# Ledger of designs, part 18: miniprotein binders against q9zu90

Target 1, 292 residues: q9zu90
Amino acid sequence: MKTELEEEEEEEWRSVHEVLLIVLPYLHSLFELLSMIRVSRSLRDAIRDETALWTKLVIEPPLSSRLTDDILSEFSSKSAGKLKTLILRQCLMVTNKGLRRVVDANPLITKIIVPGCSGLTPEGIMECVESLSKNNHKLETLHINGVNGFTKQHLSALYTYLSSEGTIDLEVCPKCDEVRMIPSCSRESCNQKQRKCRGCWLCIPRCAECAVCLVGSDTESQEAACGNDDVLCLECWLVLPKCRFCNKPYCTNHSSRRHEIAITDAASRPSFECEACYYRAGTNPYEVDYQI
Key: E = the ipSAE of ESMFold2; O = the ipSAE of OpenDDE; V2 = 0.75 times the mean of E and O plus 0.25 times the DockQ between their complexes.

## First folded at step 8 (miniprotein)

Design i5 (at its last look DockQ between E and O 0.41; V2 from the best seeds 0.00; counts 0 for: pae E 3.0 > 1.5)
Fold by OpenDDE base, look of step 8:
Structure i5 (fold): chain B 292 residues (1-292), chain A 100 residues (1-100)
Amino acid sequence: as target 1 above (292 residues)
Amino acid sequence: TDQERINDYMQEANELQDEGNYELAVLMFFLAILISREHNDKTMVAQIYNRLATLFSQMGNHELAIWWYEFALDVAEELGDQEMIQDVRDELERIKSQHE
């Protein structure tokens, strides 16, 4: 006869397991999984036995900065060779050797997304793609934006292994002939395969917020506080918070640069000072602190 | 409603946390996150991340707590929610100071 305590524990465990099964398929990152694993031995054991969870490995900030080749290998090994999706965002310490080790151990990988992994090289990526292309296997998605040093020759070589256009997130810019990401354009008139605004971010002025092209005489662009000649379309400019002093907005990606001004009046819209204005005010020796 | 479900999961998670049932509490928070993400409610996501961080801190898992606070902070910064940013920063500072 199970004690009442044992029955309660079993019921509790059943509940945990049931909820776990609901949650597991929807986890977005390794971090979430690791968080659960570290809660208890029971969760760890339950997760460990779910091999299906390890078919997709997603490593993104803040874990990215701590990911080494060895750690990557450790986690990838949990798939038991069944890894299908590998997503490494800004994993600066991952090397070609590290990636190759994962690929060699997981020949069924169909999706590699490694944006910002600056420790990788085009040659390293090529070796991985070549390895995966063995035995009539094909890589379906390869996102390599942020891996430096890609040439046209590298892309051409990659496409010999990759059957479909659009598998790679890099293209030869038709305007500058450099290998770059070619952003899509949200403008309806630009929704054509041979759109006039087809070009990299250096060649085609785009809204820093929505990436709409700002090509044409009728496209008004507004300056952003982001620097680097970032511009905004009028629509995005209108809705973004603006610096109290210069009336320039940051794009969402640079919103962290806002210096919030503690406005005592509850009714006043939260105002911020841009970095440029903030430092100008601080460096102006003639701004007499009117101590009222 | 989905909002009601989120609230229910959050309440349940809090109760479970108070009872020391950390396993189920974590899972309930994750259920709340899933629904919040589905609705693109970043504010709620940040709040839940903060609560998870607090839970991990309570469990003595300070590393996880810091990570989840950082996630909460990232989302709060994306939102431009200054109050939330400050609250999360304060909690991060508190945790860091306790383990120095």
Scores: ipSAE 0.565, ipTM 0.859, lowest interface PAE 1.0, mean pLDDT 87
Fold by ESMFold2, look of step 8:
Structure i5 (fold): chain B 292 residues (1-292), chain A 100 residues (1-100)
Amino acid sequence: as target 1 above (292 residues)
Amino acid sequence: TDQERINDYMQEANELQDEGNYELAVLMFFLAILISREHNDKTMVAQIYNRLATLFSQMGNHELAIWWYEFALDVAEELGDQEMIQDVRDELERIKSQHE
């Protein structure tokens, strides 16, 4: 026996649930999901119940820059302990404690991909991987490029916890003997077993876009807009969009630094200014011909 | 028509927001977003992002309001709509100065 108010309240919740089921499959951005779970505890719980089968959590820019340990825990709870793949790209505010909490709550994780998470340490990663291995569970993929301080001893220990076909995105560089990421090179001369280019980014000059080596007097490169003396092979330089003032391109990974030029004519092609040209032009004291 | 559906969802979302039914209002705004994205109607997407920002501001969630205003600004700048850009920047500045 239900009152009129109780029947109306149940109908409202059913309406919310019905629309949620329509919207939820089309939401792929975590900022959209975060917005919904922060509306009310009832909506958060409904989303958690409907996403209990989700086994993959991906957090990337721009949300990654605002992701704290508490927010990470909130999002990972949607998987109800069933998470298998955790991808955190450039999540600078995530700490060893935050990662460990997710791993402890999700013992089935087989892929940990945390590039550029500089708040993590080798010791924190070791603890997480060791925790996963306690139930005869084998990690399959570990991408840790951008976490500083890995040693050969760390790599050796990590491989004891991975499956026989498990992979880590770091290895010992044959040029400097340090633990680094070793990019592949698609250059034909290198693929013909003339591999003078096997080495890390510090030891082998490479195109910032495609990672082909730029060793030898017969290789050509041009400066990128990315800074820090980044260069591009001619092939990538030719196809990447260029700053309209200095004619330098950003690599794809740094394309967000473009200052797009506003246009009102749909027939005009878009253009951009790189950060260096944008800020130099904005601070040029001789650009104005008269007082305002 | 899909434009009629977008208008209906937006009107219902606004009414629900005024009534304080934020759960269903947010969902109605997202239904409108899905149709608007399918038609590449970036002007409508920016307007809906603005409405979401206002909704979260009314709820007292200033952090999410700022995020949605910043998303609206990104779309307005892509469109080159100087009036919308200025309106969104003014709203964003007011909220940031109050929030600190």
Scores: ipSAE 0.258, ipTM 0.729, lowest interface PAE 3.0, mean pLDDT 80
ESMFold2 (binder alone), look of step 8: mean pLDDT 80; pTM 0.749

Design i6 (at its last look DockQ between E and O 0.36; V2 from the best seeds 0.00; counts 0 for: pae E 4.3 > 1.5)
Fold by OpenDDE base, look of step 8:
Structure i6 (fold): chain B 292 residues (1-292), chain A 100 residues (1-100)
Amino acid sequence: as target 1 above (292 residues)
Amino acid sequence: TDQERINDYMQEANELQDEGNYELAILMFFLAILISREHNDKTMVAQIYNRLATLFSQMGNHELAIWWYMFALDVAEELGDQEMIQDVRDELERIKSQHE
């Protein structure tokens, strides 16, 4: 027999609004939010009025490949300048201009996570960090693994704006002296500050493609389209052909899953569509009629 | 237990779906997802994604259905769950064939 209290609690949980308020803070991605918005007018209205929901913007694969600067601007504007966390994973079409626009509109951003956003440059990131560093504001987290072209000079310059070590997910590899993500090693023997396995994925093989030690935070690794939690090192990720839509590569072992796209233009790089994107062809998750 | 809570939310979501209360059903599925993610229960996450996809399909929102099926597929592939992979693929093909 459910206690009267349990029945009352169950009745309270019958309110869409009440349950929504519980769920909203824990939504993982923009896609989940967009999904709710598309369900009904009631959910849409409830979400629209909750400005707090827009303080964190998370765009992840497979939606990442369809995110443009304009779409990014549209959704970031919903924060009304109160965006704190921006997570863009593998958003290939986002440019420096797009990111800068978001940063300029949201001076209180404390967390920027843009791994695999290959359309960004170190200079673009620097400009954003510089902008955010105005008025005694400080960026607390900057994950930029997968943004190509970072040099030691760029890292040094970034640290002039950033107060704490560990804010940036890139380091100078002690083995190759290149700016790379240095994965943590879960090996007990490697838990020392000067672990022998301290090195970038190129220097310490654990990757599915290159056998680099894939000990790192899931947030810092590049996912392969292969599934199986295959994590590619950044370099392998950079070299491997990527899906034209989601920018995920298959490892060499799973390359057969590529749907080859007929190259119409001889100048165009061979592109493929991953299985996931193939099934999503013709859909646009960002087409939300906000005309309320 | 958290597992009991997940099961309760799933059951409630199913009942609500059967009643045509899709809004609350979706929210209940999301509650189940949240708890499942906290426990890193990828199997449950995949199942819920699949259920959400099915729900959206029933609502006539085929676009969302496709996306959620793809999420389910991604997790199922990660898990190596061949049965779920095939089931999701079959559903995706079904949706595709209905819109051609």
Scores: ipSAE 0.643, ipTM 0.888, lowest interface PAE 0.9, mean pLDDT 86
Fold by ESMFold2, look of step 8:
Structure i6 (fold): chain B 292 residues (1-292), chain A 100 residues (1-100)
Amino acid sequence: as target 1 above (292 residues)
Amino acid sequence: TDQERINDYMQEANELQDEGNYELAILMFFLAILISREHNDKTMVAQIYNRLATLFSQMGNHELAIWWYMFALDVAEELGDQEMIQDVRDELERIKSQHE
């Protein structure tokens, strides 16, 4: 009754739909879903009809820099109250009001991960956690590194609502008694507790790249181009690209600060200048006067 | 075996892209992403993001291509992979100059 072409199209759509159902629950970010919507009308319609697949909202750079409270509310509304995981990385324009609106609309959230969201406050986070704790629901993960102003009292209060030890990514530093993130250290001697390296970044000097401690007379460190007295262990220093002039590398987190040196010959190796060398070279009148 | 599955999905995605079957191609790329994320293989994830950018560029959707290149750049910067960073930046400059 159907033509051969119509039968082939139906079989192809079944294959697409089968793969779609496998992929959608495991997607990392909302933009992946929105990109698929732009591929075809059929994919858009299939995705729109699958409300059970909207349990995770991930917003990261560069999109995170454009995220306002209103846009966040718009994106989260697609979950129809079923959101379980909220990850906002470096969303500087999101405020306590915006976060609370999402939390109030999504009472099943078990994971809140908001690193670098400096528009949030400890009080705003507390209100969200308290709201989620209703009906014996408990938040399982709360990552708040980069939110300013957390105190020991805040941490203590948060743990009255939370499921277990290790839910929060901040701790009380045993060296300075301040609430800080305490990095893990992969150094073998620290795994055996021979170097006593449990402490925050301010109390324990660490490699800016891999976070291994740099305490003790037998550890070697090198200065990074990142500034603020950042240092690197020798292993990381050796593999990271270096400034052409001062031979200092940036860590991965600061690699966007390099100033590319233009390459006109494809056989030449690319190189860069760090910010300090770039601005010092920029004051050299003999180099500036010979351009164009 | 999982690396073989990733390679098979990416090969199939490339063939489908050449045939113009973008619907199935993008889904094969995302199957490869699923396995790569389970193994915490950020290098492979960045490579697949770059392939997705190329797919949207081929479709003529330059805005989405730029966004996927920026996602690839974000992962490459996290890794500190200077060759990958430069490759992605070169592609971004090419698409911007042709878009204008």
Scores: ipSAE 0.135, ipTM 0.601, lowest interface PAE 4.3, mean pLDDT 78
ESMFold2 (binder alone), look of step 8: mean pLDDT 81; pTM 0.766

Design i7 (at its last look DockQ between E and O 0.29; V2 from the best seeds 0.00; counts 0 for: pae E 2.6 > 1.5)
Fold by ESMFold2, look of step 8:
Structure i7 (fold): chain B 292 residues (1-292), chain A 100 residues (1-100)
Amino acid sequence: as target 1 above (292 residues)
Amino acid sequence: TDQERINDYMQEANELQDEGNYELAVLMFFLAILISREHNDKTMVAQIYNRLATLFSQMGNHELAIWWYMFALDVAEELGDQEMIRDVRDELERIKSQHE
């Protein structure tokens, strides 16, 4: 015979468990999951009991700066050998040995995404792909941008184990013949398989915001505030906020460089100074003709 | 709409947090974050990170609160939202000075 308090507690746990089952498959990163286990012992125990939901492991900054091979092995073990997706972003302390341990323990992995993991080498990646290819298992996604030293020979060897175009995020640039990332272009006049603009960022001028190519006499480009000769297509330039002094915008990825200016009129749009104008002019604007 | 769903989850999470039901509150916050991420609503994501930080601070887990504030700060800096940057930095300094 249950008391009123015991009935209320049982009902609340049932509600928490129902929501937990909805949330768990969609957790983006390991830190989110680890945070939840610190909320209560009941939630921690429920998450541990759901080991089949640990088929995806994502480690990103700032946590990635602390990830060692041993810590990676500890976290990956929670999948109990059923890991399918491994995403490591900028995990500089992870080595070929650490990655190989995870791969060997998880033969069902179909996606490996390791951008900016400079402790990995092409040879280490090759060994992991070879290991996963045993028993006719097929790796579906391999994103390795930021791993130094990939050559045409490495790509050719990788494709003996992998399915097709788009599996690897690097390819041979048709313009410079180097192994590079080749951005997609959404411009209507382009066909990605047959278009003139297939080439890496170094070979094809592209909008810093949307990556559409800026080749051809009928395209117009504008300077961005981002530096390094970054340019924008007219469409992106028109909609992005502009520096008060030089009328150049930042792309979205560099928008944190804005020096915001206090708004004194509630009807006024926000205004900012770019880094170049902020430090060059100090407290005064400089006027250049930036009419387009 | 999805924006109305986000607002409902956030309101429920805040009420649960005020009542001390941290288990369900954190889950409601994560439901809101799933929708916000699908729509690339970084402003809402930063707000939810900030709320998670206050939740862990109220629970006495100051280490996790600091981490969630740092996540909120990272997104606020990406957005260039100087008001949010200042507010989050003030909270980070307050927690660190009180728990040294």
Scores: ipSAE 0.331, ipTM 0.736, lowest interface PAE 2.6, mean pLDDT 79
Fold by OpenDDE base, look of step 8:
Structure i7 (fold): chain B 292 residues (1-292), chain A 100 residues (1-100)
Amino acid sequence: as target 1 above (292 residues)
Amino acid sequence: TDQERINDYMQEANELQDEGNYELAVLMFFLAILISREHNDKTMVAQIYNRLATLFSQMGNHELAIWWYMFALDVAEELGDQEMIRDVRDELERIKSQHE
């Protein structure tokens, strides 16, 4: 027999609003939020009016490839300038202009995580960091693995704006002297400050494609469309054909899962659709009707 | 225990779904997801994603259903759960066929 107190507690938990308030802070992605918004008017209204929910914007595959600068601007504007955390994973269509627009509108951003956003450039990132560094504000986290073209000079310049080592997920590889992500190694033998395995994925084989020890945080690795927790190093990720919609590549071993898209234009790079995106064809996760 | 909580939320979500209280059902599924993720219980996460997809399908939100089924599929593939992979694919094909 549930105690009267347990029944009362259960009744209190039956409030949609109360449960919503519990759930909202722990949502992992914009898509989850959008899903709730699309359930009912009541949830939509409740979420729309909670500006605190929009202080963190997370866009991840498979939705990432559909994110444009305009859509990004639309959702970032819901924070009313109070955005603190921006996480864009593998958002291929986001440009420097798009990111800058968000940063300019949200001067209090402390965390930018944009791994695999190949539409961004080091210069674009630098401009954003510079903008955020105005008025004694400091960016605390900058994950830029997968943004191509970073040089030592870019890293050096970034560190002039950033207060602490470790803010950036890129380092100069001690083996090849290139700017790369240096994965952590979980091997006990590698737990030393000067671990022998300290090097970029090109220098230390561990990923599915290059056999580099991908013992990094999930935030530092690129997911393959293969599933199986196959993580690709950034460089392998960069060179592998990517799904047109989610920008996830298959490893070479799973390349047979690619749905080839007929190239209509001879100048277009061969593109494929992953199995997951194949089933999602024709859908738009960002299409939320806010008009009631 | 957290597992008991997950089960309770799942049960409640199912009951609410049966009652047509879709709003609260969705929220209960999300509560279950949150706890499951915290415990890195990918199997449970996949199951909940599948249940959410089914719920959205029942609500007529076929687009959301497709997306959540795909999330379930992704996790199921990661786990190598062939049964779940098959089931989710079958549901996706069913939805596709109904809207063609």
Scores: ipSAE 0.674, ipTM 0.901, lowest interface PAE 0.8, mean pLDDT 86
ESMFold2 (binder alone), look of step 8: mean pLDDT 80; pTM 0.733

Design i8 (at its last look DockQ between E and O 0.57; V2 from the best seeds 0.00; counts 0 for: pae E 2.4 > 1.5)
Fold by OpenDDE base, look of step 8:
Structure i8 (fold): chain B 292 residues (1-292), chain A 100 residues (1-100)
Amino acid sequence: as target 1 above (292 residues)
Amino acid sequence: TDQERINDYMQEANELQDEGNYELAVLMFFLAILISREHNDKTMVAQIYNRLATLFSQMGNHELAIWWYMFALDVAEELGDQEMYQDVRDELERIKSQHE
């Protein structure tokens, strides 16, 4: 006997639109949304008219490597200025100009998560934060691990715009005095405020490449293409060549697994395909006839 | 139970797919994904991704099928499930060969 709740749920699922409204708020990524748009005209029309769906933009591997400033601008514009959350994981082709364009068009952004976006700079991030800080608006979350070149001065400047400690995923390492992500240690012995293990990945070895203590949220570590749950610290991740498709690097020990792609353009960084992506050659997911 | 709900959505999605109601089938698969993610059931997530890929292939959306298979492969790799990985890969290769 189905419970009354099960019967009510079954009755509520009678229309594609009703089910869509249930699913839409919980979509994990832009790609899931795009997938739905491509299913049918009916779904496309329903999604197009729901501006609330575009208040959060999430782009993650393996699609991150295909995201350009123009594509980012196109999808961010669908929010009609109401974008609140921007999550760009390992979007290597996104530049300061691209991010700034999104921020300028969406002054209500409260959450920026751009880990591993190596095309960004501290100055670019600062300009965005400054822009968002206008009109008494405050950015609540800024995850910038993987953006290279942050100094103490940059952090200090960022904190002048941010109201609370902990909004930034970067800190001054107490061991080396460098700006780094300091992973949380899940060890009970490390749960004290003054953790002896409190230090950056360079100071606390745990990473496959650099032996850093990778005790952090999954959002703070970069996966290696090596498999075996090898996690790279951001610094190692930034320096290591990355797979063209999934943007995962091999650690130095597994670098032999790289499938080199013939460099057609001398100006292009040597790119490789990881073993997994070599077998997963696909089309550009963003080459969608965006006639949404 | 949440597992029962997942199974129900999966069953319904399969039935809808068989009936050619692809829109609602996709949505039912997504409902199953949402619940599976909440429970951190990566195995189920990978299975659903594979089913979605198959559905998109059936719909003629080969590009989407390829990407969803890739997602399934990624999850299978994370799980260290070599059998699942190989099964998904074989299916992906089969689809690619049919459209070359």
Scores: ipSAE 0.685, ipTM 0.906, lowest interface PAE 0.8, mean pLDDT 86
Fold by ESMFold2, look of step 8:
Structure i8 (fold): chain B 292 residues (1-292), chain A 100 residues (1-100)
Amino acid sequence: as target 1 above (292 residues)
Amino acid sequence: TDQERINDYMQEANELQDEGNYELAVLMFFLAILISREHNDKTMVAQIYNRLATLFSQMGNHELAIWWYMFALDVAEELGDQEMYQDVRDELERIKSQHE
């Protein structure tokens, strides 16, 4: 015999669980999932009990730095062998063994996107692709930028298992003959084949933000705050936020390196200092304890 | 309409948050996110990220609140919406100064 309080609590939880079942399959990233499990023990337990809802697993910063092979295996197991898309961005602790376990348990994977996963090797990737190619299954997308050591022979071997060109995000650079990313160029003259700018970042100077080529006397480049002599086209330079001291912007990929400046005037635009300007005096006015 | 559904979910989530029903509030916010993403409404997504940040701050989970504010900042910067960026930045700095 239930009390009125117990009936009220059961009805409330039943409503929460019904909505959870609607939301859970559509979560984009693991961070969203982990945020939900921090809301309450009941929500955590309900999420843990759902096992077959996930065909897409996305792990990105900031969580990616904490992802181990064991945690990856635990989360991928929720798909019950139905995982189709695996996206691991900058997951430095994931190894060939961890990836292979996921692939072996999920033979229907069509997309593997592992940029910046430096714990993986070409040989480990090759074995995963070979495993997935059994039973006439074809991997549709393989993004492996940031995995060290890919050679032309590796790419050739991979394409014996894959369905089409463009499946892999690495190519042989026509300028230096090394395996590199070859950025697309949206510049009109390049699209109409008036300029020959197909080449890697080392061979073709490009805007760090939009990747258009900066070759020829009719293009000008602007210095970025990103370092490594990164440059920007004028169009991107004009719209990107700039360091208040040196007037150099970060590209979007390096925007996390901005040191945001606290301001008291609500009408003021956001302001930041780049790393070089922030640390030039050996002090940080916004830190409590210095590590000098 | 989908815009009416987004508005209804956001209103319900805000009321539930004020009542302390964080489980259902966070789920209503995510229902609004799903519709907003389907329509590529990044302005609404940033607003919901901001609301999630305030929810976690209210719960005392300041680390998650900071991360949700930072995600809202990323979207505001992508949009070029400097007013939204500054508003979110002000809230982020207030939370950091109160919990350092």
Scores: ipSAE 0.324, ipTM 0.767, lowest interface PAE 2.4, mean pLDDT 79
ESMFold2 (binder alone), look of step 8: mean pLDDT 81; pTM 0.761

